# Designs tried in a protein design chat: VHH binders against q9uj72. Part 2

Target 1, 324 residues: q9uj72
Amino acid sequence: MFCGDYVQGTIFPAPNFNPIMDAQMLGGALQGFDCDKDMLINILTQRCNAQRMMIAEAYQSMYGRDLIGDMREQLSDHFKDVMAGLMYPPPLYDAHELWHAMKGVGTDENCLIEILASRTNGEIFQMREAYCLQYSNNLQEDIYSETSGHFRDTLMNLVQGTREEGYTDPAMAAQDAMVLWEACQQKTGEHKTMLQMILCNKSYQQLRLVFQEFQNISGQDMVDAINECYDGYFQELLVAIVLCVRDKPAYFAYRLYSAIHDFGFHNKTVIRILIARSEIDLLTIRKRYKERYGKSLFHDIRNFASGHYKKALLAICAGDAEDY
Key: E = the ipSAE of ESMFold2; O = the ipSAE of ESMFold2 at other seeds; V2 = 0.75 times the mean of E and O plus 0.25 times the DockQ between their complexes.

## First folded at step 1 (VHH)

Design a09 (framework vhh_ozoralizumab_d1)
Fold by ESMFold2-Fast, scan of step 1:
Structure a09 (fold): chain B 324 residues (1-324), chain A 124 residues (1-124)
Amino acid sequence: as target 1 above (324 residues)
Amino acid sequence: EVQLVESGGGLVQPGGSLRLSCAASGFTFSSYSMYWVRQAPGKGLEWVSEISGSGSYTKYPDSVKGRFTISRDNAKNTLYLQMNSLRPEDTAVYYCAKSPTYYDILTGYSLDYRGQGTLVTVSS
């Protein structure tokens, strides 16, 4: 899996899984005058996404109805978004979030940055297919039409899903580090193009070597250099790429902290990250969050959210006494 | 290859009893929860009973609780459903099913690929 790396999610396949029983219990929960929201939370947050897809299939067979549709009709507010979000296969959920980031009022550039900077080649390919199938639109064309400048050029590179994988080349890393250093000094359009091509196309292992060589020649951290030399969404996107290369769980911890503590309290971002990362590295994200910010993610969610929405988010986090 | 073969169905009068069996092969039977589901004519699937791998834990919906008993013989790789006080509304094709594993789901396991079932008809 990983050479020396270990990441862990918070949601695992349920043992002794019975999709027909779960579908029947969910049907009962949704049919009442007062929807049994605790039942929805207890079932859906304690099944992996593949199991939730089997539950939806069983629900269709039993009731002739769509589970996601029934939840969207019966539930409201952010709780609806959490429960419905859990029912999307990961590529469809990414496609769903990207569509709404671009087709809503204005553009949610931070959503575009988060997804496109963090997803693997395989995930990018699958989300492009899901987007086309679900929305009958080409993801690349929508990104192009909705964004501009070097920000657009960088996102267009990432959405190709053609990042190099495999071997490292220390000599090339030294050369690339010099290119990045010159780009920080000159800051021309051509240098911005060279910078984004390196960050978007080199493998993660290669980029770690490039960042080390950059520190050696410049005396400065790559993130600090970018923050000093660039601005706007282009800067934020470049920083996101570097953070993902170094420690992807730490990047998501940073995104969650920002979403919880920034003005507007970005509920959609909190929901998206918890759901998307629940089966990948959310437990590792929780550890990075506490290490970096001094308080647990569980503590901050308890302070931020309320009601069944809070219960659902905390259930996805799967915290224990040490997380309080 | 996972195989489940149901048997023991038939015609029975209201108030009668029937015992269904399911012969399992192709997996470590004692490691998985097993369940019975049924499909009445013109209706969707309905969960009937569940039993843990060890046999120590069972679950039933209210519609059959007190009338049906699920059991298993792990030495024989066989699942059973004892049905007492049968009613016309119990008329259905009965299927046994294995609890899916994470790997089963990843490889495209579906409830549509269970055994062929056994028909239970409750009528006078």
Scores: ipSAE 0.000, ipTM 0.352, lowest interface PAE 13.1, mean pLDDT 86

Design a10 (framework vhh_ozoralizumab_d1)
Fold by ESMFold2-Fast, scan of step 1:
Structure a10 (fold): chain B 324 residues (1-324), chain A 124 residues (1-124)
Amino acid sequence: as target 1 above (324 residues)
Amino acid sequence: EVQLVESGGGLVQPGGSLRLSCAASGFIFSDYAMYWVRQAPGKGLEWVSEISYSGGSTKYPDSVKGRFTISRDNAKNTLYLQMNSLRPEDTAVYYCARESRGYSYGPYYYMDVRGQGTLVTVSS
């Protein structure tokens, strides 16, 4: 019933699904003297995540082995990351990406920003539990240990998963806009705290009213004001929140474009977004990408990726004839 | 102890309607998204509907869209499914499920299905 409510993914449940037959075909593909990578792509990218979970169960029953483990053994490089990534339930995939963002070489702050700024309350609750179960560590404690300052405080707020929902309050929106305007003028620690609390805790519908009121009183776009007043990862996180509130598919289109074009190619980001958004809004992301950047996501993937890795990404993207 | 108790099932003629209820206890109901799933005889589980913790957002598969309505009463810790224009293919045991905050492998990993279910039979 809302104008921003209609989003589409690129991967849907397969009709006439047979998990036993799919498991048998994958077993044959992985056990051959030369791994049949095209078979892996054709099956795994044409099943929804729930169906891939059923295939993994059938594979375990048939072979007494873990499908993800066997793929990690037989595959390499980014193709391995794509195929293994498809086998993760979304909460566990988010947990996996956050763990590697913090426990790998250095901290990948852009991965923390992308996931924590974009996920719903339900998604955050599920990823926290998946993280604890998989890694025997608390997600909140690891974020606290790996980050600092107002950036840390903002991530700690988002990871609580307590963003408001419900009806809008125009009078409160006007008051919140005044607080944001004062925060941009004063820039004290207390003002940074109030700013992040508003952006992290108010509903998306409420924040859209706040941003409109902010423009009315300040004469500036909210993103422009943040960019002029703040810096570092704190600024990038605040911008990510505003962009997600305005148009979440457009935010992911921006992230993909940046990963492909700015400062060389960032494979992990492209893989993560395509997999994580494939059943949510990747078709909508694809449309925003073309609208904003003039070339299709399909065209850009074709130009920078190669081999079976390219085939896998293009299959997840699912756009060809009309998209490039 | 988390408990979900479904009720309201029965025998109904094609084109008829039923309202299912699910009484929740042992957790803060208003903090969790809720789901309805069904299992027809000899078939696997099928997702039927979902509702956000506030009730502000709902989703349905094409098979029931426009016919079924999910709703919740957070003050009463109760989930509902209004089923209209029932068809023989809607015959199944209906289960309510809570959002899973624990992780486990398998289909519908995001749902925690606890109850005995309630049988809906659509037949002349």
Scores: ipSAE 0.000, ipTM 0.125, lowest interface PAE 19.4, mean pLDDT 85

Design a11 (framework vhh_ozoralizumab_d1)
Fold by ESMFold2-Fast, scan of step 1:
Structure a11 (fold): chain B 324 residues (1-324), chain A 120 residues (1-120)
Amino acid sequence: as target 1 above (324 residues)
Amino acid sequence: EVQLVESGGGLVQPGGSLRLSCAASGFTFSKYWMYWVRQAPGKGLEWVSEINQGGSEKKYPDSVKGRFTISRDNAKNTLYLQMNSLRPEDTAVYYCARTYSSGWYEGDYRGQGTLVTVSS
């Protein structure tokens, strides 16, 4: 059973914040002969997103220029992606990542899974509006066009943002657990549809009861059962939903570990998670990461990244190698 | 303007074969699921088959499974239904339709239909 842990980010509003002074310092860093990358890191990673938006407004007022545009002109590679990423409001950043997951070469299904399986109803509504505003395209239609099969059907359900909230029914949980068990045995299209409807539509609290009942009747962990019975992106998506329901910070710890070790250093995924979770639960993610993998996230980032890119990621991550 | 135009229907003897075609225009054909439905005289609509955007996933009800094959040519914006071992019960007007989601058989657009008559 799950009792809510306190979740905490790594980035907080800066005390004694002065957006005009910060904008002037950033202007000096970008408009000077040499780009002062350490100044960019020291300011942008030590302000919350709302404060970064105020800095961008002050920069525009002072210089008549776009801060993000000036950074893109002066910076390159992954360091540019980190600095530019910090300047997006969260729903616009989610929209940005989803657009590039679908409009690049091929489709980045793992990015679609990560965002759509992990975001709340409110976050999904906000990202859909941001996507339409930024790209003049319908997010739902783009997901439909880029995906197929039960994977698509599941993503289409999630992108509606209509998951039930705060409702629990212990009798229904026992019934739903039996349906999930049968779905793992039969694996028909109808069973995949029933599985999808349960995992996408029931509240997190209800699903925790369902998973407990599933363990009681099957003697098997829900993730283990899914891994034995399904494959491909459909299986990955179902696992992501279960992990988010159980412990969302642990899911992101798993994604970071996989990005660093299983995929090689998958820079885009590491950047996305650190930025997106920095003000929500990144400190809690760091705790889960060390508990599960034996080494701190700081340690692993330090060993795989280099230069100012490394400094920026470590500043967002915060902490040290000996902590968590 | 979205248009779906079915063709290839006709009179055929029991046990015979027919191939239906559906020409699509006015939308990006490759972005939609496509399906066939039929309506026998005096009866409601019956789902016959569906196919995903790329053609990799195809579904059939038990009544036509093993006898009918759905396919698509995205370069030609054309949907097909190959019908083998036809039975008198297959007599119906056949419509092609587009939809945004698998399992939604009352899709957002349907063509004019093509009549298939199976009799001796």
Scores: ipSAE 0.000, ipTM 0.094, lowest interface PAE 20.2, mean pLDDT 85

Design a12 (framework vhh_ozoralizumab_d1; at its last look DockQ between E and O 0.09; V2 from the best seeds 0.00; counts 0 for: pae O 21.5 > 2, placed apart)
Fold by ESMFold2, look of step 2:
Structure a12 (fold): chain B 324 residues (1-324), chain A 123 residues (1-123)
Amino acid sequence: as target 1 above (324 residues)
Amino acid sequence: EVQLVESGGGLVQPGGSLRLSCAASGFTFSEYAMYWVRQAPGKGLEWVSEISGTGGSTKYPDSVKGRFTISRDNAKNTLYLQMNSLRPEDTAVYYCAKEIRTVYLHPDYFDYRGQGTLVTVSS
């Protein structure tokens, strides 16, 4: 059988790319107190991350200055976060977001969940390396220190980046489904441990078999069962894992919808997802968003944000053809 | 079953203060962000404040910044809103609301809120 589920981003390599010219234009835009914010948007959202890295190198060569640093000095608030975020290599952006989720008073558990439940083994290994190089800290140790209970144990398993790949075993899937069902019934510490170990360690392909067998033996959808059985951040993390296994673009559409429409207007979540998924599956996320919620992501962003911040987010989103 | 019970509302003169309380039960209180929202006469719901599960992060719209303080006591499962320098436009029914961690297929916004407590700011 072939895989028919194609994913696509919204940002692509620009044709006729000239990093020296782009760096010169950015240098001109960043001079003085009246920064040309539209120029920043028009260049940086129209280049892929690899091209943005070449622009940053050219900028450093020309001006002896750090482009990210200059933008952080001249820009403010959420617009700054978008423009600076576009300049991070993907593993370093994940590391940056995790660092700030755990830095200071309190912990942003939803950021930890979103990143660690959704990243592949390779992405996790690369973000751990970037975290160590950038912050001189061990990511696993920081997660351990900032979290507790089965929530911590589950994050610690995910951050190992050792999920099984490519293997399926239907007989084992039936056995694993029975273990998950028993864990929902008895809810002891040992059962919670067994449940998260299955969800964290089995391959995506195997877990889809497990979820099918769970439905067969329990009569319940796996997400519904978790929601009935558990509570708090542990429950949210387990649900995030299941949703990412089933349909990762739909998981991100859900996260975006929640961030845009929940009280508090969670700007960091919207920014993080748009940047992190822009070259991977953001176009597919847009499709899932409209399918589920009726209005396009583009429409909801327009009502969510304002000013140059809005313009930058809309440029990354790149619109929906279905808005017409 | 999730239960949220607001109290502490009443009639107060402009410039006065009130402290609202919200008693929570039926869920692990410390593991959810909590909100205060209000509904003025003839208006829709307006977000007033947010506090993280640990209490380490608080957020406010510009309309109440510097006047209102959200807090929580996780040992007593209680959410608070200290309201200072009250104005007539703060007149509303105030609700506490629990962060909703809904199933993927059913995006419910603030499915759980209390009955509300009326705050009237009038000369």
Scores: ipSAE 0.011, ipTM 0.469, lowest interface PAE 9.6, mean pLDDT 87
Fold by ESMFold2 at other seeds, look of step 2:
Structure a12 (fold): chain B 324 residues (1-324), chain A 123 residues (1-123)
Amino acid sequence: as target 1 above (324 residues)
Amino acid sequence: EVQLVESGGGLVQPGGSLRLSCAASGFTFSEYAMYWVRQAPGKGLEWVSEISGTGGSTKYPDSVKGRFTISRDNAKNTLYLQMNSLRPEDTAVYYCAKEIRTVYLHPDYFDYRGQGTLVTVSS
């Protein structure tokens, strides 16, 4: 794998940006019985998040109304989720998705895994702050109450946002690899705790050394070892951490592929990833997707989704020319 | 819509052989790892075999290694399990599955499996 890969999104700042004109066009599109959904797509998917925030401010100044609220009143189903989701600042979008994964009956563990296993210390700090401000709740307390066992313990470590950064120690990498090997050989609570503490707390750079040493001493790939030793959401979370350390765009490509090709297209997962990664690494995710699965992400979305929902997803995905 | 249809099960004597088939449709078969899993009466699901999308890599647990062979025909969208030297302990309902490309399958994630085919090993 390439650990120093150049990463790129699909949505960039628009040239010739006029937030007042954009707000007027959105206001016109949202009036009456039928809204102009194509206008919403053509504006909101073609502006970066910072520009969308300026549009929302202009809209509030012009109409005295909340743009997200107006869209939720006029739109329905998954198209609504895409258009409204584009209007969230990134930390608030993460907080929003975590809140809805945990509120009400049940818990969406895959949402918790996807967000908490993949975000940096800074991103985690900002999402905790946004969660507190928006919902008047403590994110860590909600995770604790909604989850249990070693799955909970691992999420609680990740949500602290205190992973070591930039640290590399080859001697400690060999020691850490031996600890991981022992944890895969024995089934005790202590061994599970040792394993998740290493995976949650060591830097990405250090963990890549640890995984190399693990292969050297055990003859096994780290993901295969975890899959053979553990099960349930704890196992899924550990694998997600390892995959994110190795190649985060490939992890998201895997998640998208699973969401598209599992029984029933999992709309929430596809929407969340496309929006959250659109300005970060979605172009790189597209390339990993095509490399690993043979068909482009663009083609799979085209074959699955329909209507304005499809048009919005395809606009965020922005084609597949670079995937070949 | 994903469809998996198992066939080839039946009653055999200990030491006998069976070949199971799984007809796949609704997805690009050659792009997915495929699995066989089984469920004995009164027990949970047990992983039996895995094969890569190309067919170049296979894996088995010790309980069946050397006796069972997984294969696929990507031109016919068909998965196979050749079962030799059958034992009474192999009695189970056998399922083919498209869960994801993993070595380990957890029962809670078998959203894409067939209806199963019963194998009974009895003398």
Scores: ipSAE 0.000, ipTM 0.097, lowest interface PAE 21.5, mean pLDDT 85
Fold by ESMFold2-Fast, scan of step 1:
Structure a12 (fold): chain B 324 residues (1-324), chain A 123 residues (1-123)
Amino acid sequence: as target 1 above (324 residues)
Amino acid sequence: EVQLVESGGGLVQPGGSLRLSCAASGFTFSEYAMYWVRQAPGKGLEWVSEISGTGGSTKYPDSVKGRFTISRDNAKNTLYLQMNSLRPEDTAVYYCAKEIRTVYLHPDYFDYRGQGTLVTVSS
């Protein structure tokens, strides 16, 4: 049973866990005349994902029903999405979010970018399997059919899950930096291909050396150069990769800030990041958010959200407006 | 069934004011961010304003900042856009929208959008 493997998460395994008792409490909450939403929040946000899976099994044994199905039936709106989202194992939640990014109205390219640019090789492999099992479709084929151009080529590279690991070569970093500098100046299709191959395939440690060499050669930050030289979703994807390499929690803080403050209020993005990162690095994301933006994530959630939806997000986020 | 119905459009002279309304039904209005977007004749969609579910946060592009004010009445399930100091370039069909999937504006990327109300600014 693995839960709270990362000490910088906000949700940890509950001590003295009893899945039968929790399932019974949830059954009572969902079957009452007025659904006890506070009970749902208090239980589901205070158990790690593995414990929630055990609760779902106990619920099925006791009631002969699917807990996620019953919650979707009884709950509505964003609160439903939060509660149901907590019930997915992480690879299946990634698969679920990617499916809905592609099969809803239009394509949510920012969801594709966020997940595929930020996940490790192991996470990519597991989400591909979960996607295939859940939807009877190949994730790679669906990405190919929903996207185009260099954006598609870059996502297709990332979804292979073949990034180099734990490798550093200072001489190669200098060479790769020169290739990136030429790509930013000439911007041909071949240069875009070389750029995405370096960013998608080199290890994070190697890319940090490449970015340092790029700064020395060009006089420019890698993100600034990409923003000046490229546009559209291809630019956004390349920037996401660079930001994840430098500081992945800071990338998620940026994504949360953008979802709340930049163009468009993206509730689904806030929900997805809080749930997906709750057992990994959400505590570190909170610290980066406060450091970079002056206000805590808790403060901003309190300001835009209301009711039980707000309570649920704040419970996952944890802490208060003054903590971080 | 989600339904959005815009009203309040019309003809107004440059420098004038107009208030648009959007009546929402079929969802818990207070839990969703709401948007105003517009489409000028022969142009693409342009984002005009945003408001959080609580009304505690609002956003505007530079083209309307200081002139337009978005607000909502959650008890009445109604969204408003107060437009002041109107200019000929504000002439457009204005749409009420519920939540968007992407920062790039396209009709198909809104989860739900109303039928629109025409605003004409002309002497």
Scores: ipSAE 0.014, ipTM 0.553, lowest interface PAE 7.5, mean pLDDT 87
ESMFold2 (binder alone), look of step 2: mean pLDDT 81; pTM 0.809

Design b01 (framework vhh_5c3l_4)
Fold by ESMFold2-Fast, scan of step 1:
Structure b01 (fold): chain B 324 residues (1-324), chain A 121 residues (1-121)
Amino acid sequence: as target 1 above (324 residues)
Amino acid sequence: QVQLQESGGGLVQPGGSLRLSCAASGFTFSNYAMSWVRQAPGKGLEVVSDINSGGGSTTYADSVKGRFTISRDNAKNTLYLQMNSLKPEDTAVYYCAKDQWLVRGYYFDYRGPGTQVTVSS
């Protein structure tokens, strides 16, 4: 299958956008005797994030009230999480998700892995700034205090946002592949450190050469080797990095499939990915999902969710039903 | 050379039970998570159940929760699926799969030839 660099989201700027009119319609929906949830879905899922921010400002100007606060008051459960989530600028949404992953009853390691393994240098920098602004805490310090071992060391490397860019060296790729091969055979703490430094610091283009050379010398896929040699969240994080390097939309398709089909249905993961990727590559994620799993993401969401929550998720995902 | 061979399928009445087995060879079975995947006639692949390498953690699709039980015997390199309270909707070819996170193509590249389960009177 051809793997092009072209990616596409599902949510686009609305033509003929009027934030005052949208704010008035949302005010009517929220201030009535019964909340018009269909109106909230129809407006907020059909505007890009920048337009939603303008609507929130118009709402504040007209009503003297906070749109997000009013929605949280009137809405409940996962539907509330979707609607409120749409109202965050992307760096602040990442910061919000990371804060709640660490400040809950336990640590949500899969959320830490998903965000830190998948974000670009620029996204990581903006996320750190948003986190500091919103929570008056340093993101790096909170990660350090909530995690441990080689998992912590790898996350600390990723949160620096210092991955190399625009450099390829086939000879260095062969050397790095040998280091990875030895790390899988020896599995010492020093080898784990060298492994994570290569995966976290080399450019995506360079790592693709490293993975090719690793296959040549080991006779084994990089993901297969990691799965044989390591365990726990350290293994999951290393795999996430490799998958993102190869095909980031396919990684998110995998994450969505696992969230929908795992015991307990990981609602927060489905919500987070759909919102975070809606303006980046969610359409590409839908294509990877259907190609890999034989069912559309739209079909599986219909089975996963119900009520207005289902309507909201399907609106964000947009119309890729199996019998479409 | 990875080899997976399923057995135990057959024809069963609604409400009946079957136990599927999968014999694995060509890799260190105890180091890998394993899955049962099914394909109903004219439909795509559905992951039914997953089990971690040690057998202590399992997951199930909503359609089979409370009815199916996945287990493994690492000493015998064998994966099992106990299927109770079978429904016509469970009719499918069942595949044993070594989990593979492919970025393109199918999620389960390493799977056996499958075993047919038919639930019908």
Scores: ipSAE 0.000, ipTM 0.113, lowest interface PAE 21.4, mean pLDDT 85

Design b02 (framework vhh_5c3l_4)
Fold by ESMFold2-Fast, scan of step 1:
Structure b02 (fold): chain B 324 residues (1-324), chain A 122 residues (1-122)
Amino acid sequence: as target 1 above (324 residues)
Amino acid sequence: QVQLQESGGGLVQPGGSLRLSCAASGFTFSSYWMSWVRQAPGKGLEVVSDISSGGGYTTYADSVKGRFTISRDNAKNTLYLQMNSLKPEDTAVYYCARGLYGSGSYRPLDSRGPGTQVTVSS
């Protein structure tokens, strides 16, 4: 029998795990006049999410208190967001991020794009259920009310979680590529609708064939064509879909690089991606990041962050072996 | 409406075996992590085992590692716990619980069945 999952993450189940002992040590770290932040980092970044959930249950049983609540009360900045974020089951963390993207200070369209363009059908379904459970609101209805136009229509398609899986059809790929080429030439509302239906509904394997056929007939890369023909959040969403289909870890590397280097460091985006991808493909994301940008993710985090926040992000990234 | 119904509990001698089943309805079973949790007389709740939505990842409490095996049949919407080499300290009410990935019960009690009694005694 195969002993466990094959993952390209940076966080794995701890050996000899004792949730009661971990809960007791976290209780000691949080309860008192001085918070032991190094203890929080050392425990929470070295346990997988399933183990962190067991620690939270043990903490509740031992102290009659909510671990996430106690951490939010004792911690104050981006470090709080990292530590609290680690305590969310992944679908609830996605739901949490989407809720705050729409019901916070303003609408964070880049958060909506990142999550909805990158999640699988199963992840979309679990996220919708978690959103309903936590906020007593329908995720689809909140997206509809907070967005508009073709951007809204595309997000509404993605949130259904009904993307085709497996099976390829080369003849249909050629036909779909022609539709995409015509959409880039005509730019009508009908063409934008046809384009979003293809990109949102065809399987990743099928879309890779469509993109190859598009290159053959147009002489142009699909991302380049979209960038020349469209604008705004609709364009950014379409590009995100194409990049995820092509190489999802490379898409997240691009998002991290942009969050770190573009005007106004986007701490929430860095935190979200590191946590959300830590048990999926963060190791591959690190590899794509270095290949594409010449510097390691470790190096850039070290330069952008400080204090315990930096220590926490570097612990999740776990990348010092790649770049001294 | 989420419904979980455990069965298969009973009286067994030390060293014996039991298989627990949990029938799930009212939700898409194949999309959720599931857990077995237990409560011994006069003790708190203990998470015994978790299983991922597709069955590819499992976890076990140290007290049951090597003795218990969790499994699921998504076509039948059923969760199982095979309990081998049972000990008197395994005596507890066993609950089937729905998790939101990686845990047995993100909302305590809301996603839990009524339980099935397991008694291990000579």
Scores: ipSAE 0.000, ipTM 0.115, lowest interface PAE 19.5, mean pLDDT 84

